VHH binders against Iron-regulated protein A (irpA). Designs and how they scored, part 11

Target 1, 312 residues: Iron-regulated protein A (irpA), of Synechococcus elongatus (p12608)
Amino acid sequence: LITNQTIQGFVDQVVVPSYVSVAAGATQLEQALQTYQQAPTAANLEAARQAWRVARDRWEQTECFAFGPADSEGFDGAMDTWPIDRQGLKTAAAQPVEQREDSRKGFHAIEELLFAATEPTLSDRQHLVILATDLTKQAQGLVTRWQQASDQPAYRSVLLSAGSTDSAYPTLNAAGTEIVQGLVDSLSEVASEKIGGPLETQEPDRFESFVSRNTLSDLRNNWTGAWNVYRGQRSDGVAAGSLQQRLQQQHPVIAQQLDQQFATARQALWAIPEPIETNLASPRGKVAVLTAQTAIAAVSDTLERQVLPLVQ
Key: E = the ipSAE of ESMFold2; O = the ipSAE of OpenDDE; V2 = 0.75 times the mean of E and O plus 0.25 times the DockQ between their complexes.

## First folded at step 1 (VHH)

Design d9 (framework vhh_gocatamig_d2)
Fold by ESMFold2-Fast, scan of step 1:
Structure d9 (fold): chain B 312 residues (1-312), chain A 123 residues (1-123)
Amino acid sequence: as target 1 above (312 residues)
Amino acid sequence: EVQLVESGGGLVQPGGSLTLSCAASGFTFSTYALAWYRQAPGKKRELVAGITSGGSTVYMDSVKGRFTISRDNAKNSVYLQMNSLRAEDTAVYYCAASRLYTGWYSPHQYDYWGQGTLVTVSS
């Protein structure tokens, strides 16, 4: 099932462009927060909040491939630790961000300072710039690790060398397993933890982006990221050599089932009333959330039980 | 206090079997993903097998079909059944747990680690 083209498309059409998009979003957020610090108007606060949502949405599309440098070099921990240390965060501004616990930096630390209060204080505004500068550095570092050799090979090169002597991926199927397992784990986590946790306890504050009311967008972007990986590109259509095309050619029954399950999951996610945080307890909201959970779990199950064996 | 305690390691002959156990305490076990890592003499730490909170599993290619990971949420335990053991399986085996888990291959993604249990495959 897995070819050199499958791996190259995954890296060059999905992973690298996604991380570049995240870095651009982080840079725009940093600029918006610098503008807000210099001129703390309601308009500049709203612009900063919108810039955070854009950067967060782009980041959420990368969760299904958080292996390699994102994991091994701590980028994911530095950028997206949750829950945060709320009590310590506001008083930690004087500590160099590089020396802080992961629970006092990243997307959710910025979220807390930017959204929890009616208006950030002067100290909060100064702290937000520091946090956004670090977030931008982490995002740019992740792009660099994938594209440029340093003390270690570029991770793009590591994946593209799958099947070569001394590769971290000894076969093409080893790389395929990493890709499919990422989809399985990501979608399973969405269904069982991101949706399932708050749904089971009926506690909206268990939604990860509760403070900003961005959780539904997070979930929709988790679906979008997985769909992009499956199709082998971020634009519309099906990329040559993609998992979807290869399945359509070699296992058309599985492909048809999986295509339909992705479509059903999308329909269910987009039917959830906004925001998910305030609609969880309503009869209509609860049914919509449960329907989405079931549909996403079905995608993960098919990938795990029918696709994963084809790449192992 | 959080603890992961491995047991079941020992000396076994090639072709033999061992079952490793990892007993967890101090966190809500059922919501965590669990993994077995190993570190052979002179080698880096590597993933052997993993199991998500929902029961999905992953295996290193060289152990697939020989090793089986399982969990028992009622007992707060994860297990690694190792069959057809080879000299190359000699390593210290570590149990690891992660709450917000994506990916399997990096040691620092895990929230908690056990102290390790030695497995020696030798005649």
Scores: ipSAE 0.000, ipTM 0.149, lowest interface PAE 16.7, mean pLDDT 88

## First folded at step 3 (VHH; framework vhh_8cml_1)

Design c3a (from c3 with S103R; at its last look DockQ between E and O 0.04; V2 from the best seeds 0.00; counts 0 for: pae E 14.1 > 2, placed apart)
Fold by ESMFold2, look of step 3:
Structure c3a (fold): chain B 312 residues (1-312), chain A 124 residues (1-124)
Amino acid sequence: as target 1 above (312 residues)
Amino acid sequence: EVQLVESGGGLVQPGGSLRLSCAASGRTFSSYAMGWFRQAPGQEREFVALISRSGGSTDYSDSAKGRFTISRDNAKNTVYLQMNSLKPEDTGVYFCAASPYWRGTYTPSQYDYWGQGTQVTVSS
């Protein structure tokens, strides 16, 4: 099922462009926070908040391929650890960011300082720039790890050499397993943990981006990232050699089911009113959230039960 | 399903060291972030340390920072807590726990699986 074209499209049409997009978003957030520090107007605060949401959108589309350097080299931890240590974050302002634990930096540390109060303090604004500079460094570092060799090969090269002695993936199916497992894990986490946790406890503070009220956007971007991987590209249509196209050719019943399940999950996620955090107590809001949870779980279940065996 | 078994607890003098181990049985260990919690008599379990699924990210409570180190070996299905410069207030039962969250969590209710605990006693 998995070909060289499948892997090349995944890396070159989805993964690398997505991480480049994250780095661009982090840079724009850093610039907006520098502007806000210099001129702390309401307009500049709103521009910084919007830049955070844009960078967050781009980052959340990468969740299903966090394997490799993002995980093993600590980029995901440095950028996206949640929950944060709120008390320690307040006392860390003068500490070198390179020496901080992950719970005191990254997207959610920035979120806390930028969104939790009506207006960040002078100390907060100085701290935000430090955090955003580190976020940009991490995002750029992740791009570098995928595109450039150093003491380790570029991760692009590791995946593109699948089935040869030059790769950690001894077969094309080993690479395919990682791709499909990434989809399964991301969508399962959305259904069972990101939605299921707050829904089970009825505690809106358990939504990952509660402080900014951005959790629904996070979930929609998780879906979008998975959809892009499945289609093999970020633009409209179906990429040649993509998982979707290969399934359409070789297992059309499974492909039809997945296409429908992705579409149903999208419809359900986009039907949830913003913000998801206010929907837990409302009967209609709870139904919308449960419907989305079920639809996303169905995609993950089909990928795990029917597609994963085809690449193992 | 994952079963967790702690070991390495014991009695130690203030300033001493212990290394706790938590062995997991099951095929899903690398799919979980891991945490250590402790419980003094009559108290709720409190966060001590966490580590991401790969081991690339760690965090600690204020009381543990600089003295404790969490690590994991996914090939051996084991998570460790190296505890140095122990103090009497570190006394309690230490539990390891497995969380489905990618990054781990400070919140006990978000851990799916728990060990039985191992006693650590720091006695002056």
Scores: ipSAE 0.000, ipTM 0.223, lowest interface PAE 14.1, mean pLDDT 87
Fold by OpenDDE, look of step 3:
Structure c3a (fold): chain B 312 residues (1-312), chain A 124 residues (1-124)
Amino acid sequence: as target 1 above (312 residues)
Amino acid sequence: EVQLVESGGGLVQPGGSLRLSCAASGRTFSSYAMGWFRQAPGQEREFVALISRSGGSTDYSDSAKGRFTISRDNAKNTVYLQMNSLKPEDTGVYFCAASPYWRGTYTPSQYDYWGQGTQVTVSS
């Protein structure tokens, strides 16, 4: 099922470009926050908030492949630990960001300050710049780890060497397993945790991006990221050698099922009233959220039960 | 900070079974991937099993595969390790650990919180 072309497409058409886009988004956010720090106008605040949303959306498209450096070298933790330590964050301004716990920095730390009910103070604005600078550093670091060798080989090379005797991935299927497992885990997390937690307890503040009211965007971008991996590219269409194409060729029934399930999940996610945080308690909102949860879970289940065994 | 407390260890004969539990403090249990490690006397701590935040994905060491099952109940803030067909080489202190990463956590350095461990002894 998995070929060298599959892995190459995954890495070069999805993973690396996605992380590059994240780094670019982070850079723009940093710039916007610098501007806001220098001139704390309502317009600059809004611009910074939008920059955060853009950067966040790009990041959420990467959750399905947060293995490798993102995990092992702590980039994911440094960028996207949730929940944050709100109390610690308030007192963390004097602590160098590189020395902070992950719960006191990253996207959600920025979110907490930037989207607060009260406008950021001078101290907050300074803190935001520090946080954003670190976020950019982390994002760029992640790109570097994928593209460039250092004390370790570029992770791109690690995956592309799959099937070699000395590779961390001794077979193509091993690499395939990593890819499919990432899809399974991320979508399962979306269904069971990101949606499921708040839905079960009917507590909107349990949504990950509750403060910014960006949760629904996060979820939609989680879907988008998974869809990109499945198709082997970020643009419209199906990449040659992609998981989707290979399944269409070798297991058309499974492919058809997955295609339909992805579509169903998309439809359900985009049918949720905005914002999800304020609609969770409404009858319409509850049904919509549950529908989305079920649909996303179905995708994960099919991947886990029917696709994963094909690559293990 | 997450506090972890293991239980369920003990003495068992070869071929026997044990079920370990790890109770986590706080309300952020679902934010962590959970893992089990073990350490035999004079040996390094080694990976046994991991489970994703949602519980939807699991992985095992080669030694544990087919014999051990990791599971979790997020409502109870508890992770479990069902160990079947135990062998003398399974003897050691078993540690529960929590990672902020939801997958791919196979090394101790990827885990931020650890329990005190529970002794498992497999002997005739």
Scores: ipSAE 0.005, ipTM 0.265, lowest interface PAE 10.9, mean pLDDT 93
ESMFold2 (binder alone), look of step 3: mean pLDDT 83; pTM 0.853

Design c3b (from c3 with D59Y S103K; at its last look DockQ between E and O 0.25; V2 from the best seeds 0.00; counts 0 for: pae E 8.2 > 2)
Fold by ESMFold2, look of step 3:
Structure c3b (fold): chain B 312 residues (1-312), chain A 124 residues (1-124)
Amino acid sequence: as target 1 above (312 residues)
Amino acid sequence: EVQLVESGGGLVQPGGSLRLSCAASGRTFSSYAMGWFRQAPGQEREFVALISRSGGSTYYSDSAKGRFTISRDNAKNTVYLQMNSLKPEDTGVYFCAASPYWKGTYTPSQYDYWGQGTQVTVSS
């Protein structure tokens, strides 16, 4: 099922452009926070908050391929650890960011200082710039690790060498397993933890981006990232050699089911009224959230039970 | 399909230390994120710590942060929990668990495989 074209498309049309997009968003967030620190107007605060949401959107589309350097070199931990240590964050400004625990930096640390109060303090504004500079460094580092050789090969090269005896992926199916497992893991986490946790406990602050009211956007971007991986590109259509196209050719009933399940999950997820964090308070809101949870779980289940065996 | 066996529990005085080990067999250990949970009598299992597939990322509960350290050795198929500054509140059965999610999870229902547990008792 998995070909060299499948892997190359995944890397070159989805993964690398997505990380480049994240780095651009992180840079814009850093610039917006620098401007806000220098001129703390209401307009500059809102621009910084919006820049955070844009960077967050782009980051959340990368969840299903955070394996490799993102995991092993701690980029994902540094950028996306949740829950954060709220009290420790408040006192951490003097601590060098590179020495901090993951729970005191990254997107959610920035979110806390930027959104939790009506207006950040002077100390918070200084701290926010420090955090955003580190976030930008991490995002740029991920791009570099995928595109540039150094002490370690570019991760693009690692994946494109799949099937060689010297590769971390000794067969094309080993790389395919990684790609499909990434989809399964991301969508399962969305259904079971990101939605399921708050639903089970009825605790809105268990929604990952509760502080900014951005959780629904996160979930929609998780779906979009998975959809892009499945189709092998970030634009409309389906890439030649993509997982979707290969399934259409070799297992058309599975492909048709999966296409329908992705569409149903999208429809359900986009039908949830903003913000998802308040939907737990009403029966109609709960039904919308449960419907989306079930639809997303169905995608993950089909990927795990029917697609994953085809690449193992 | 994955067998997990904890060891290293025991009786310790407040302020003492223990190191728990969890040995894995079966499916490839390196394909799982690993977590430690604990259960006091009459309570539900609560999250303690987790570590990503490669060991590059770790996460801790509020009660464990600063006192406990999770680590893994994928060559030996083993996860460790170094517990320092132990308190009577840390008493319970400690379980290791394996999750297919690459970065792990703090929700017990998302762990596919569990060990039998090892007792940790901190005297009062």
Scores: ipSAE 0.012, ipTM 0.463, lowest interface PAE 8.2, mean pLDDT 88
Fold by OpenDDE, look of step 3:
Structure c3b (fold): chain B 312 residues (1-312), chain A 124 residues (1-124)
Amino acid sequence: as target 1 above (312 residues)
Amino acid sequence: EVQLVESGGGLVQPGGSLRLSCAASGRTFSSYAMGWFRQAPGQEREFVALISRSGGSTYYSDSAKGRFTISRDNAKNTVYLQMNSLKPEDTGVYFCAASPYWKGTYTPSQYDYWGQGTQVTVSS
């Protein structure tokens, strides 16, 4: 099922471009926050908030492949730890950001300050710039680890060497397993935890991006990220050698099922009233959220039960 | 729902070693960061170690650093805690826990699922 072309497409058409886009988003956010720090106008605040949302959206498309450097080298933790340590964040301004715990920096630390009920103080604006600078550093670092060799080989090379005798991935299927497992895990998390937790307890503040009211965007971008991996590219269509194409060729019934399930999940996610945080308690909102949860879970289940065994 | 069952606890002498295991039910084990906590009598439950979903990242309390190693086998739905150079102050009930917040999770309130615990006693 998995070929060298599959892995190459995954890495070069999805993973690396996605991380590059994240780095670009982070850079833009940093710039916006610098502008806001220098001129704290309502317009500049809004611009910074929008920049955060853009950067966040791009990041959420990467969660299905958070394996490798993102995990092992702490980039994911540094960028996207949740929940944030609110108390610690308040006192963390004097601490160098590189020395801070993950719960006191990253996207959600920025979110906490930038989307607060009260406008950021001078100190907050300064803090935001520091946080954004670090976020950019982390994002760029992650790109570098995928693209460039240092003390360790570029992770791109690690995956592309799958099947070689000395590779971290001794077979193509091993690499395939990593890819499919990432899809399974990320979508399961979305269904069971990101949606399921708040839905079960009816606590909107359990949504990850509750402060910014960006949770629904996060979830939709989680879907988008998974869809990109499945298709082997970020643009419209199906990449040659992609998981989707290979399944269409070898297991058309499974492919058709997955295609339909992805579509169903998309429809359900985009049918949720905005924002999800304020609609969770409404009858319409509850049904919509549950529908999305069920649909996403179905995708994960099919991947786990029917696709994963094909690559193990 | 995830069920967690700890094992491997017991009585050891100072300087001894134990290996704890935590077996998880369900198919979503790899979706959770896994942690170990411990609670001594009359004390609050404290963080010991955390491992990321893939196992690529590990975190330790200051007390555990250099002595304890957390690891996991996602194929077996199991997380482990290798404890070396044990001290009397390591005595307590050790709990396995699972968190959907798989990044930088150090407080008990961030974990959704808990085992019943296994007793570790370090005494001469």
Scores: ipSAE 0.021, ipTM 0.372, lowest interface PAE 7.0, mean pLDDT 92
ESMFold2 (binder alone), look of step 3: mean pLDDT 83; pTM 0.850

Design c3c (from c3 with D59K S103R Q110E; at its last look DockQ between E and O 0.26; V2 from the best seeds 0.00; counts 0 for: pae E 16.0 > 2)
Fold by ESMFold2, look of step 3:
Structure c3c (fold): chain B 312 residues (1-312), chain A 124 residues (1-124)
Amino acid sequence: as target 1 above (312 residues)
Amino acid sequence: EVQLVESGGGLVQPGGSLRLSCAASGRTFSSYAMGWFRQAPGQEREFVALISRSGGSTKYSDSAKGRFTISRDNAKNTVYLQMNSLKPEDTGVYFCAASPYWRGTYTPSEYDYWGQGTQVTVSS
């Protein structure tokens, strides 16, 4: 099922462009926070908040391929650790960010200082720039680790070497397993933890981006990232050699089921009224959230039960 | 709930090898990412290795990379840690841990289930 074209498309049309987009978003957030620090107007605060949401959108589309350097070299931890240490974050303003634990930096540390109060304090504005500079450094570092060799090979090269002697991916199917497992793990986490946790506890602040009321956007971007990987590209259509195309050719019943399940999950997820955090308060809102949870779980289950065996 | 039992620890000379096993019971082992941690006396638990639910992805600490290999057999509900070229600084209690989800963190708080540990001692 998995070909060299499948892997190359995944890397070159989805993964690398997504990380480049994250780095651009992080840079724009850093610039917006620098502007806000220098001129703390309501307009500049809203621009910084919007820049955070844009960078967050881009980051959340990368969750299903957070393997490799994002994980093993600590980029995901530095950028996206949650929950944060709220008390420690407030006292850490003078602490060099490079010496901090992951719970005191990254997207959610910025989220806390930028969104939790009606207006950040002077100290918060200074701290936000420090955090955003580090976020930009991490996002740029992740792009570099995928595209450029150094004391380690570019991760693009690691994946494209699949099936070669002494490769980290000794077969094409080993690379395919990682790609499909990434989809399974991301969508399973959305259904069971990101949606399921708050539903089980009935605690709205269990939603990951409760502070900014951005959780529904996060979930929609997780779906979009998975959809892009399945299709092998970020634009409309189906990429040649993509997982979707290969399944359409070799296992059309599975492909038809997956295509329908992705569409059903999208419809359910986009039908949830914003913000998802208030939907626990009403029976209609809970039904919408449960419908989306079930639909997303169905995609993950089909990928795990029917597609994973085809690449192993 | 998942019960985890480590085995295979013991005394070994520097440069030697040891294979740890972690048997899981209670429910489907394949629904969990599995990790190995170790703890020297008076120190915090430190990450050693992680393997995805399917076994397709592995991750290692800097001290383990190139010397240790994590693997799993989902049919036997078992995860393994092959440790080669052992050094005295590898001495400690080794814990098996399970997490229901895949995240890019190495902290113990991301793991829901823990074994009791098995002692590994590297000394002459």
Scores: ipSAE 0.000, ipTM 0.167, lowest interface PAE 16.0, mean pLDDT 87
Fold by OpenDDE, look of step 3:
Structure c3c (fold): chain B 312 residues (1-312), chain A 124 residues (1-124)
Amino acid sequence: as target 1 above (312 residues)
Amino acid sequence: EVQLVESGGGLVQPGGSLRLSCAASGRTFSSYAMGWFRQAPGQEREFVALISRSGGSTKYSDSAKGRFTISRDNAKNTVYLQMNSLKPEDTGVYFCAASPYWRGTYTPSEYDYWGQGTQVTVSS
């Protein structure tokens, strides 16, 4: 099922471009926050908030492949630890960001300050710039680890060497397993945790991006990220050698099922009233959220039960 | 039901190393993320490390980062915790746990199955 072309497409058409886009988003956010720091106008605040949302959306498209450097070298933790330590964050302003715990920096730390009910103070604005600078550093670092060799080989090379004798991935299927498991885990997390937790307890503040009211966007971008991996590219269509194409060729029934399930999940996610945080308690909102949860879970289950065994 | 049994604990000097193992029963080991927790006397149980179902993703507490490594062998139904550069503050009972969840699993209540624990003592 998995070929060299599959892995190459995954890396070069999805993973690397996605991380590059994240780095670009982070850079723009940093710039916006610098502007806001220098001129704390309502317009500049809004611009910074929008920049955060853009950067966040791009990041959420990467969650289905958070293995490798993102995990092992701490980039994911530094960028996207949740929940944050709110109390610690308040006192962390004097601590170098490089020395901070993951719960006191990253996207959600920025979110906490930038989307607070009260406008950011001078100190907050300064803190935001520090946080954004670090976020950019982390994002760029992640791109570098994928593209460039250092004390370790570029992770791109690690995956592309799958099946070679000394590879971290001793077979193509090993690499395939990593990819499919990432999809399974990511979508399962969305269904069971990101949606499931708040839905079960009816506590909107358990949504990950509750402060910014960006949770629904996160979830939709999680779907988008998974869809990109499945198709082997970020643009419209199906990449040659992609998981989707290979399944269409070798297991058309499974492919058709997955295609339909992805579509169903998309429809359900986009049918949720905005914002999800304020609609969770409404009858319409509850049904919509549950529908989305079920649909996403179905995708994950099919991947886990029917696709994963094909690559293990 | 999954049964978990920890082993490998003991007494070590500061700067020493230990390797903990957790053996799981059943055929569903690969369906669970596996975690290590620890509890010092009079303290609450705290998160140490987590590894994803496939082993492709790991998370560590701040105290464990750079010193501890979690790994798993799904063929052997075993999860490991390599602990290097041990400190006296690492002393406690270490528990292996299984979670159906992926992220946010720093909270013990999100784990369905627990071992009985193994004692780790770091002392000069």
Scores: ipSAE 0.005, ipTM 0.289, lowest interface PAE 10.3, mean pLDDT 93
ESMFold2 (binder alone), look of step 3: mean pLDDT 82; pTM 0.835

